# Ledger of designs, part 28: VH-VL binders against q9vpl3

Target 1, 224 residues: q9vpl3
Amino acid sequence: RGKINIQRPKAPHYERARVVAVTQPKYPELPKAKSCFKTRAERTQQQQENPYNEIIAREVRNWLDHSRLVAFFHLSSITADDIFRVRVQLHKQNLHLKSYGSKIIEQAVKNTRYEAIVPLFHSNHCIVFSPDPEKTAALLRIVRRVPQMVLLGGIVEETMLSRNQLVAYAQMPGLHAVQAQLVQTLSQAPGHLIQQLQAHQNSFVQVLDVHAKNQMNEETPKST

## First folded at step 11 (VH-VL)

Design B53
Fold by OpenDDE, last read:
Structure B53 (fold): chain C 224 residues (1-224), chain A 122 residues (1-122), chain B 107 residues (1-107)
Amino acid sequence: as target 1 above (224 residues)
Amino acid sequence: EVQLLESGGVLVQPGGSLRLSCAASGFTFNNYAMTWVRQAPGKGLEWVSSISWSGSNTYFADSVKGRFTISRDNSKNTLYLQMNSLKGEDTAVYYCARDRFDSDYGLYMDVWGQGTLVTVSS
Amino acid sequence: DIQMTQSPSSLSASVGDSITITCRASQSISSYLNWYQQKPGKAPNLLIYGASSLQSGVPSRFSGSGSGTDFTLTIRTLQPEDFATYYCQQGWEYPRTFGPGTVVDFR
């Protein structure tokens, strides 16, 4: 009785193979999780001057009025599930992930100091809003795990920052921490100066003492 | 403890000017937009003005537009309402409130001060 | 401007009762409705935001429901401290507008 080679099962008879092929449950292709983010094309087609655009623009303006931190991201082929996961993580940190059409953004920031951001929204993008700029580090930590989200830049306290600047900002100690460090450094400066000044004086005195001792030893006559 | 404290409410003559202040404590003031709401004696609540976290955007009720100015000093954790050309109809308790916004919930005020009374009378 | 109305303007109830206050907007405001409680001589306090979200520290006997133009505040098992004036407010757009208020007094 030939050892059934489990590693290379003999191809089933043609008829059996045909039946297996026909009876294989065609699992409906899992509905391609429509990326929660409408493609640029889908967004542009719907943007007729619809009263709806003003409503959404108002929402964006409200976010801007309440957010000291705004970060802009490019989205590269991200799934709805991945977006949802990121959204949940961000939400736990009081970070709000939103996506808007380019026209809506343009309408929202028209004649404002933020008008310069409009060119950033020519592709698939999302925005993260936060009232707390101290959450920048947390934001970057979360997004680092999501390669499909590429940081483009941001706005911190009404100042537009490049990607690199935003990263640098996240690494900086808080203003209060920096102030505390500065005060500490300044408070230590006089002590250090005094120590340095005293060190030089002490070294000079030591050298003089050694010299004096050597001279005294040379003047002591060897009593033969 | 999160607290808002209004001050500056006094008796003033019609056509006069008054500046109200609201001192914030117990939270990061700069993280929040702020609002003034007033209530005439025996009447309901009326929105007066709102200001963004930075102070760059301001909103006013039609009844006070052109006469009132809202401002803030984030370094002092203080909200202001400059009231000019005061009228008898401006007599009210003025409340300072902390604003919140979420696209899921809209605009709402989660913290209120005790209010300060402004009386405009001849 | 969005006009807000409330009904009833006043109601009398007893401790332990369940009461319902309604608020209507002149146009759709989605779920952007807030409820405030005000006691005599005191500042308003937020009870419900976003039509149905309970503010932290508010008892669970308070609940909000509704969307679009019609909204409801329900107080289950009315307590002595619940006798106050209640205001609805739309958070949809500027100008922000309040309802006229509903006075809840002791029966």
Scores: ipSAE 0.899, ipTM 0.964, lowest interface PAE 0.4, mean pLDDT 88
Fold by ESMFold2, last read:
Structure B53 (fold): chain C 224 residues (1-224), chain A 122 residues (1-122), chain B 107 residues (1-107)
Amino acid sequence: as target 1 above (224 residues)
Amino acid sequence: EVQLLESGGVLVQPGGSLRLSCAASGFTFNNYAMTWVRQAPGKGLEWVSSISWSGSNTYFADSVKGRFTISRDNSKNTLYLQMNSLKGEDTAVYYCARDRFDSDYGLYMDVWGQGTLVTVSS
Amino acid sequence: DIQMTQSPSSLSASVGDSITITCRASQSISSYLNWYQQKPGKAPNLLIYGASSLQSGVPSRFSGSGSGTDFTLTIRTLQPEDFATYYCQQGWEYPRTFGPGTVVDFR
């Protein structure tokens, strides 16, 4: 009757520690014992969960088989109406906004070079898939107006790119645009052609220099 | 303007080998996964093989697994089907198709070539 | 492996008729069902994808419906160019499988 409440603090800490130890993502150390003691309900639930997870993981693998561009974003608090409007705007540009749990992503990309992306999906996130990497610029223009979507990086043509590398990629003119400038230069009169060739060469060198410098910005060592 | 054109279908002996080609034009070939579908004379359509946009992932029907190889050359806008250990059952018109995926609609083939006939006869 | 069936295997109809072709999957494929048309001596072409979405350039007299395991293709007001073979095909999983086809003949 007297001072029983003094014991309470130790009991909650013990219970909290026990729950944390049991809920840690760790497989049973004694698989024979768990196999022998597994109920039919536990086996059925585990098998049922696996089929649904594999269906969704298959969807992610299908996206990867059909997408030259994959972009990863951190997603801050956003209303359902606002994210729906963004999804519609992206869809018009053949950009597909999706979200998947980290376990699904891990299952989808296991035994691939993309296993490193799994930690990105432990927080609130979204992914954009597209078959057309030329849509990277359109993606960044649309997302610029959506501060709740923060670019983390992406995959372009099976190459993982950091945020800065993806932005630099989006700013590069396409090969056809460069080829069109060369053809236009060759169509000029001889004297005027020399001036235009020098201007286009300088522009092309500047684009290559920006690309090289953007890639080097992530490689430069920093020591305070 | 979007076109797929198969070639390479000829008469071959059982156990022989043959490579089919599919030339793509009028679209950015690199943006798409691709598929081969075949049709035996007087019979229905049978999916044969699919390949991802990059060529990194390939899929095969059980009837051809281990005997056929699918590949692509994105610099030449060309899809290939290498067929080895050919059987009489492989006699068919072979179509290439442009493959699509969207989680709203699933996998589908939106553009087809005209087909090339492969005959496997003893 | 998902087995696809179609019924009827053939049917006869007149210009102006409305017809319905059914397709059944051996397991649920959500709405991942496609319809293709093939005229004699020609390559197939896509009519319907995702059960009900009309491919660009396909006349509105074609429509598709269904989900799960049971699907239908409906052709309203048949035209002379609609006499062909129609195939359903599931886009749910590999191996991708086609139905056996339905021949629509002039009566």
Scores: ipSAE 0.822, ipTM 0.930, lowest interface PAE 0.6, mean pLDDT 81
Fold by OpenDDE, look of step 12:
Structure B53 (fold): chain C 224 residues (1-224), chain A 122 residues (1-122), chain B 107 residues (1-107)
Amino acid sequence: as target 1 above (224 residues)
Amino acid sequence: EVQLLESGGVLVQPGGSLRLSCAASGFTFNNYAMTWVRQAPGKGLEWVSSISWSGSNTYFADSVKGRFTISRDNSKNTLYLQMNSLKGEDTAVYYCARDRFDSDYGLYMDVWGQGTLVTVSS
Amino acid sequence: DIQMTQSPSSLSASVGDSITITCRASQSISSYLNWYQQKPGKAPNLLIYGASSLQSGVPSRFSGSGSGTDFTLTIRTLQPEDFATYYCQQGWEYPRTFGPGTVVDFR
């Protein structure tokens, strides 16, 4: 069977040629100028004008207004089922796991003190919100069992913390416990100080007494 | 027991100033955003202002914007409403309320104070 | 701003009756609607949040339903203590807005 000349195909039989000619789809000349690809500017503008983004940005702002603890996580190959499981566990502790697009986050934190968090959202990520910063330890305990959730950092009491700082914060006793300890320490301090001050005074008096006794003994003439 | 107690409501002349206070007890005050709502005599409820847990963000009704300031002292568990350039229309019972938010439920107020009466009259 | 309306403005009912109050928003607010009860000379109390979630301590005879723009509060087997003014409030955005209220009186 001779090599099919792909460069000069044999003309089809007249009847076939007729059918092919009639059945050839007339494709409208695609307007040459409309690039199927929206310019970056157009995409950006459309994204900025998306009412949906504003709605979700509002949600993020509301979370920030009501959350003293915000933790950021990277998600590494986590399944929907795993996310659901973690979400349920977190919810039981009044921790709210959410995921937002980078543009939404950017819009939400624009011109705020939290603008510095935007670079954290370039990859798959999730955010955990809580009104109670004392739940930080509980949060970390839960996510420790989820290797797919990697802690990036967080915001506690409007302060941005690194991963290590957030871990350290979780290990600290609660504010009330610390305050109680401080009060206890302060309440003990005056007693100790008074004791120390009195001890020095007492020792000084004792030394003076000994000195006085020694002087009296030296003045007693040995009556030979 | 969770409680909010408003104070500071008095008779004041038009153009005068007044500061309201709301003392919170029975809960961790700084875990919550807070809101002021007012009610004119015989009228409905009107939102006045809200403040985030930290005080960094504040929201105002158009009717009070530029005249009222909302603030909080978390160390004292107290919410404040500074009212300047008072008008007759500002006469109302002022309530403080604890704010809640969830993506599933939206914004709502689950605890209310007893209210304090502000009367603006010549 | 989102405008809130309520219907009826007032209704008279007897103890044991079932009553329904409607609330409408000028735009969609998803399920972010709250119901408050206010008795004369008292502060408002939260009844329902998120359109249908019952606040802790509120009797089960109270129920809320709806989404989008139309919402309803139903009180089954009205009790003497239920005679009050009821307000809906949108929790979608600032400014927060309330309905005008519905007065429930004794027949």
Scores: ipSAE 0.855, ipTM 0.941, lowest interface PAE 0.6, mean pLDDT 88
Fold by ESMFold2, look of step 17:
Structure B53 (fold): chain C 224 residues (1-224), chain A 122 residues (1-122), chain B 107 residues (1-107)
Amino acid sequence: as target 1 above (224 residues)
Amino acid sequence: EVQLLESGGVLVQPGGSLRLSCAASGFTFNNYAMTWVRQAPGKGLEWVSSISWSGSNTYFADSVKGRFTISRDNSKNTLYLQMNSLKGEDTAVYYCARDRFDSDYGLYMDVWGQGTLVTVSS
Amino acid sequence: DIQMTQSPSSLSASVGDSITITCRASQSISSYLNWYQQKPGKAPNLLIYGASSLQSGVPSRFSGSGSGTDFTLTIRTLQPEDFATYYCQQGWEYPRTFGPGTVVDFR
């Protein structure tokens, strides 16, 4: 898609500059000077973003079409060397570290079940894609050594999971083991089945509770 | 051993319908998007349709859009192509292929089946 | 839609020759270009993905290069099993499109 319409200088430019100026930190300079810069910058950004956004939105859709696991992280300040080392470690496990702007994510997931993820990309972030959800444990193990990457949650099997749910998913002994345990339970009397499912569920809840308490203690210093 | 095996190709009259199957083995089928590619006798390869790992997104060549549907049953490790309103130009060997995507390499088909022949003839 | 072309459409070569096949896309596809080999009566096989990455099990005599719109497949020291048809294919967008093929025949 080609040239953006020639703008009319008075009304549109002033209105856009006014909005941007309201959200910007105060400086000793006059707003009128910023209005001129922002109008030119907005036009350039709009022209540059449209074809670029479509290409990258397609990339995101391709990742989603090919990934059973998607994990979202807040990304704190990190050196280029450190993030590159993390990317290489993840790549060895078929885990793909990427970052995309919120406009691109919004365009990629519009009219899909994933529209709720767009706000996660307004802040500094990164995403990990993988075709294999069994790599969730490896992901969390690698990222544990990277305090700059803070897990926010993820998508597993097209289901959005909170941070705690994704951590719990990674701790399961494996889908095959869970399936085998369920089959063994079903081959017993119905009353015994209920007892075994409740016991397993209670054990699972206890593991989650211990993990959450350990994480809470590590994150919050005790008063002295 | 990673394998894809197509079946269901037969002789059918114009306007008829046919369902092709592709059985996957030796890999975790659920992890992959899948694609159908066809080849008319003596001609080159033509992309027909693709489907995401979950089946939520599907894509079609213009020549088959509205007539063909693609689906998958991840519990049976099977890909399907439902072909309706068949025409003579649909005569081809139909291959299923395992899709891959990586932003470093793009989309590519790394494993192919043996193919099944569909003949549309009056 | 991205049109893919290949050159030459066919060629004759002897065992031990080195050959080059070119592929051109109608618009830039970055490095998202794949090469497939197909022997008569057989299914295609992936040789190269992402313009230059060899698929596992493909002999090192195969190599690929290029970016943007122009790509090449090179086969060094042609072997008897290399006489086949070669297709390029773009992995940039839907619809996914193939080149018309290059037939490599024994001379």
Scores: ipSAE 0.808, ipTM 0.924, lowest interface PAE 0.7, mean pLDDT 81

Design B53
Fold by OpenDDE, fold request of step 18:
Structure B53 (fold): chain C 224 residues (1-224), chain A 122 residues (1-122), chain B 107 residues (1-107)
Amino acid sequence: as target 1 above (224 residues)
Amino acid sequence: EVQLLESGGVLVQPGGSLRLSCAASGFTFNNYAMTWVRQAPGKGLEWVSSISWSGSNTYFADSVKGRFTISRDNSKNTLYLQMNSLKGEDTAVYYCARDRFDSDYGLYMDVWGQGTLVTVSS
Amino acid sequence: DIQMTQSPSSLSASVGDSITITCRASQSISSYLNWYQQKPGKAPNLLIYGASSLQSGVPSRFSGSGSGTDFTLTIRTLQPEDFATYYCQQGWEYPRTFGPGTVVDFR
């Protein structure tokens, strides 16, 4: 029975902390006299949102604000232990594995460029967040060992990518490497062009030389 | 070395405009959301504005909403704060800070610049 | 908006002392509280994030605790370089809000 360190209570698990935060009575701050005229419709729409859902939706939005890489996975019959193992592996790479309800995701991405992801969340799913898109290869390497995690797609640099596109992205060399390759290719292009241009010129000169030689041979009188 | 360097703080008249810049170095700027925090002389810290890594989402304190604009140029590793309709109350040292987020820890600022002084006076 | 308060506003201590600063939020913020240290004429530095996580490079004599609405920063064996102003900040929601600060000066 691990001695409950009463002096330094370990911060509750983030899930518990969230529950505690949600269950604490929000004492209505005395309505600051904000002007009465928010239309009934605006008030009703604001009141119908489950405060809990809003809190979690805010969390999702915060992840999106801080993540250049977002990957979506379907989960097929994965155990809690397996999830934990994967989470630890991902965490070592600064990849954050999270799971949210479909309604929460819908609320979080409503009226945003990411609204199109909502259909991906009809089944058991998880999301991986990362601030670094260069970690895509690492992500895919880790999840390949987890058959219960099926890649559905992702968002890289605010661009929605299919599963295949995300895999292709992971195989691409870094931006600098691509840039270097591009420069190399571009630097070789003029050389090839020059060679091709010179090849035509050389062939033309050769043809002219042959013609000139043939003309000279025709003009040489057969000295009988 | 991870560093943030603010610039652009000067004396301006009330109603004037000013643009602050924050140059980031020593880390991948695009991987991080950024924040402006200000401190009036002899006072505490006040959050001003935050911006997502892409710049798509921006947040403002009520005291500056509608007057200030936050933006970033990721190609230049630079954060900006456009301040319009400046008031005496806007006189402060303005700090840029690197934002971090984790669902386990919340929002926090782990790297700060040295600040730039903005003075609004007639 | 979440209101942050700190106590005390100021305290005097000697080198080697153990001191405690408290921070309170007007509503529950889970463990999303950060502590910053600011020396005169300098920028703030992050000490603790997520109520109890020590920032890299910060001495172990600094510790944070708490959850919900009540939080504590403890400095064990106060060093000369620890005389500064300390701020708590909630990382729960926008607007981000800071406590008013606690000044730790020499006795």
Scores: ipSAE 0.900, ipTM 0.965, lowest interface PAE 0.4, mean pLDDT 88
Fold by OpenDDE, look of step 17:
Structure B53 (fold): chain C 224 residues (1-224), chain A 122 residues (1-122), chain B 107 residues (1-107)
Amino acid sequence: as target 1 above (224 residues)
Amino acid sequence: EVQLLESGGVLVQPGGSLRLSCAASGFTFNNYAMTWVRQAPGKGLEWVSSISWSGSNTYFADSVKGRFTISRDNSKNTLYLQMNSLKGEDTAVYYCARDRFDSDYGLYMDVWGQGTLVTVSS
Amino acid sequence: DIQMTQSPSSLSASVGDSITITCRASQSISSYLNWYQQKPGKAPNLLIYGASSLQSGVPSRFSGSGSGTDFTLTIRTLQPEDFATYYCQQGWEYPRTFGPGTVVDFR
């Protein structure tokens, strides 16, 4: 009984071959799996023609027009639930957490002073907007508890700040507090000056008095 | 109390110029964008102009574009509207309003002044 | 520009009545619609923002609804102080545009 060559099976009888040929399901050539990897170029082109980009860009512009504080964060493996939790916390402080595509940001800030922020949006990112720059400390306090949110920098009163500068800004006393301190310092300055001036005068008078007393004592003849 | 007070509304001849002022009190003025809205006698409300919190961005209705300028002095908590080349159709009560914005709600005006009357007549 | 329309232009009602005012936008504005009340000789006051959010201090008898192009303002149990002109305004894009207004007067 000849070893059935499984690698080269004998051709079936012509009748069977015909039936098999006709009954073989012609599987449509699987459309060449357009590699799910839309080339960066294809992704970029599709995003350019999206009428919604302008709408969203408008939203970003509106945020910028109403925000004295803008902070940029990188997101590292954060869950939707975690984002939601942070969003709620921020919202309670009138801080608005948003996420936009890089192209949208680019469109929104094109020909503006903020064009320099575009490189910050190459990865997963989010933006926090606030009308109140005094909320910077609150913002940093909240996000400190969220290790997945990494501060990249921000804009405070139209000034771009690095991460370190933003942290430093948050640590500064408010303008009013600084003013109050200045007023206090200035109010104390005249008192100190007067004291110092008076101290010198008093010292001089004391020296003169001692000198006068010594002279009087020298002039008092020892009545033997 | 949050308050806006408009001033500067007077009678002016066609082709004339006028500057309106809006003094803000009771809130941090520079935290908000601001808007001018006008209302002709017996007519509805018409948006005129808006300005960002910093003054860097300004928006105008087509009817006033090139003639009106909006500005603000945050140190004085004051909003301005410079109106040039005034026309009879510019006769209206001019209101200043505080702008609010949220992605969930859009742009809305939550505080309004009492308005100042500008009359353009020969 | 987005055109805003209102209906009716005027309506007469009695104290205690429930009334509805409609506003329509020429294009979709999502939920970015605001309602203002204006009394004669007074400045407008914000009633509703974002189509349905009640402004602080406004009575709960005022309510807003709608999205896209069609919006409604409802006043339940009309009070004497509610007789005024009501304006809708789109907050979607510049230029900002108002509806023509609806006058609510006494029957």
Scores: ipSAE 0.856, ipTM 0.941, lowest interface PAE 0.6, mean pLDDT 87
Fold by ESMFold2, look of step 11:
Structure B53 (fold): chain C 224 residues (1-224), chain A 122 residues (1-122), chain B 107 residues (1-107)
Amino acid sequence: as target 1 above (224 residues)
Amino acid sequence: EVQLLESGGVLVQPGGSLRLSCAASGFTFNNYAMTWVRQAPGKGLEWVSSISWSGSNTYFADSVKGRFTISRDNSKNTLYLQMNSLKGEDTAVYYCARDRFDSDYGLYMDVWGQGTLVTVSS
Amino acid sequence: DIQMTQSPSSLSASVGDSITITCRASQSISSYLNWYQQKPGKAPNLLIYGASSLQSGVPSRFSGSGSGTDFTLTIRTLQPEDFATYYCQQGWEYPRTFGPGTVVDFR
């Protein structure tokens, strides 16, 4: 009902019935089939159908139960062919590109720490889910070539991250690599700490020796 | 090699308690939701309980709700099932399974342990 | 709760036969239907997920089809190692539910 292409594909007798052409006019940005992402109007309409909303909310909850990484994007105008190519690239990396209406997200995250994300879904958006937070770097590499997808932030390991925090997270080594770096640092640190303690220990002994010598030289008449 | 190994199945009296463990190896345990499934001797499979990757969300079959608790320790790569107020109908082999979800395929269990037998007998 | 049924409860077949097992859900589950194989004394193994997707390592003689409420597992050119019990299971909602199983014996 609210879609522009309704007038094109279903209108042989509309205002444009005077133009009789076997091939439709060239509209390169209009999809040949229904978009894999719902429009804002279509998402609003789905939210009015309570039984369908619960089915989709359950899908979101299942994604959250199985995803350590959730990334949120603003989505600008993009062709169906281009977003499909991005979805395929992401899917190869175990990254799952989805879109859901704000009422559905609100229903899915009710009584959770994630209720604060609901306003992000009032505008045109998409979400990427993945079970593997180490795929964050791959996600950002793929979407860097997609200016229509603008990173807003994400959830990693149940922690809300801003855009800059998520980018910084993606540049860190994996958890095991960070743990290995910490172990290496701690191995070096005990040697440095021992060396510093030995220096202080020697200095402390030296101070005690001087104090003891001064105490020997200090004679005090203690007569009552 | 991806493996799940259950342990803790023993003979217990009705009304007793028991904790099962499932040790995971060969994969990143933290990336996956987990499930317990049981099978009474000579009977079919029955889903018991599921837990999200973080442990924040849990789900139970009506037959065990209020008596069983599911938990996980992601630092030890271990899934647990605490079983209280055990009944004869809880006698079964208990399997742990690695859970998956994709909106194209739904929920499914792609890796299973070998099972541990729990017997509840007077 | 979604009840799952299977047909037949058991069957006998010879090596080289093609067999079909059906599974029915009490309500639509989209394509969220899984098939598991369990050999005697062993744990179940996933064969098919999402109605028709073969799990890695499963021979191509296994295939699945269906959507909505009616689903089918087909085993072409039955082999001796296919003697087992087969369970369908819906992945649509909690509680997760299994069918009662179909026992496949060699005749």
Scores: ipSAE 0.814, ipTM 0.928, lowest interface PAE 0.7, mean pLDDT 80
Fold by ESMFold2, fold request of step 18:
Structure B53 (fold): chain C 224 residues (1-224), chain A 122 residues (1-122), chain B 107 residues (1-107)
Amino acid sequence: as target 1 above (224 residues)
Amino acid sequence: EVQLLESGGVLVQPGGSLRLSCAASGFTFNNYAMTWVRQAPGKGLEWVSSISWSGSNTYFADSVKGRFTISRDNSKNTLYLQMNSLKGEDTAVYYCARDRFDSDYGLYMDVWGQGTLVTVSS
Amino acid sequence: DIQMTQSPSSLSASVGDSITITCRASQSISSYLNWYQQKPGKAPNLLIYGASSLQSGVPSRFSGSGSGTDFTLTIRTLQPEDFATYYCQQGWEYPRTFGPGTVVDFR
């Protein structure tokens, strides 16, 4: 390559800038176009005409038919290795990391209660589906170590939850966890146990009161 | 142990109605979509109906659409099939199945009940 | 609607044989093809989902392959308990459809 009509930026005259310019990798042979970018309007129309959009929208509807938990994240720049690692970690917990374009989501949720989620998909994002809402805590533990994934909110039991509501949901114990808390409480010292038993007895009495009203002919049992 | 147990299969006259039940145990019923599949005596398997985990979405084979209704009670871990305007061709063993979806594998039925026989005959 | 066909409709085989059953869909179903086994008087049970994934508890002598429209189930070293009817089923769309079945009989 010979130098013909040396091209220089209209940048400063000082020697540092010129030395950096000549020592930088020259990109005169870079590909003329690495990818074809269309206007937003053209891209949206092209996607709407794509025959595969309904196939992918059907996939989203199948996920919704089979998922009690859906979580939405904003996704910042992340390497392919990092996102793959996160997907594997989530998969071990029956959590399924996916991404779909906003047109696909709009088509999938058209005429449903979920139409309000479509704007979340106008920027870079990802979605996590799971049949088991008790996996919400595991989801948040895994994602805590992934600053590129920013929780926006979710759907639990067909109810839209904000970010804060989903975090609060994740902290609620399941039935097994509530039973474990009761066992732990009963193992405490007698004085503390009496006070806690009175609180649990009040709950127990309320359950028995409902049962007695339903039966009409049964004396409501009371704790001694 | 994961189990599905169908009940309600009996002899019914043509034009009659019948409700089948499927009781689930050993797994969290609410986490799963559910499906009914039937098999006429000496014949192959035929998909009848499917229902989403919440019950919000239902799907039917053309042969039963308008006559059958699928529902579920997640508080009772029970799936139902209401069959109206029964015909001779509805005679079959009816199976309840636990339904799954993953975009890597598609839709599939990983747990089946033992079936209940519905006979439509005068 | 996606029509599913199976070949052969029946076959006779001996213990120890290796057999192959073919399933064809009327349109592409990606790899969303399932195989079920049904013994006489019993409910079906899942063998293979997603064309090639083996259900938990299913012996390794069973394998599946294929994508698009053509799929196979292979049973290596046939055992006495493998004499049954085998159904393929597409998990691509509603209505869900089954193949007509392949009866594997003891020769």
Scores: ipSAE 0.819, ipTM 0.930, lowest interface PAE 0.7, mean pLDDT 80

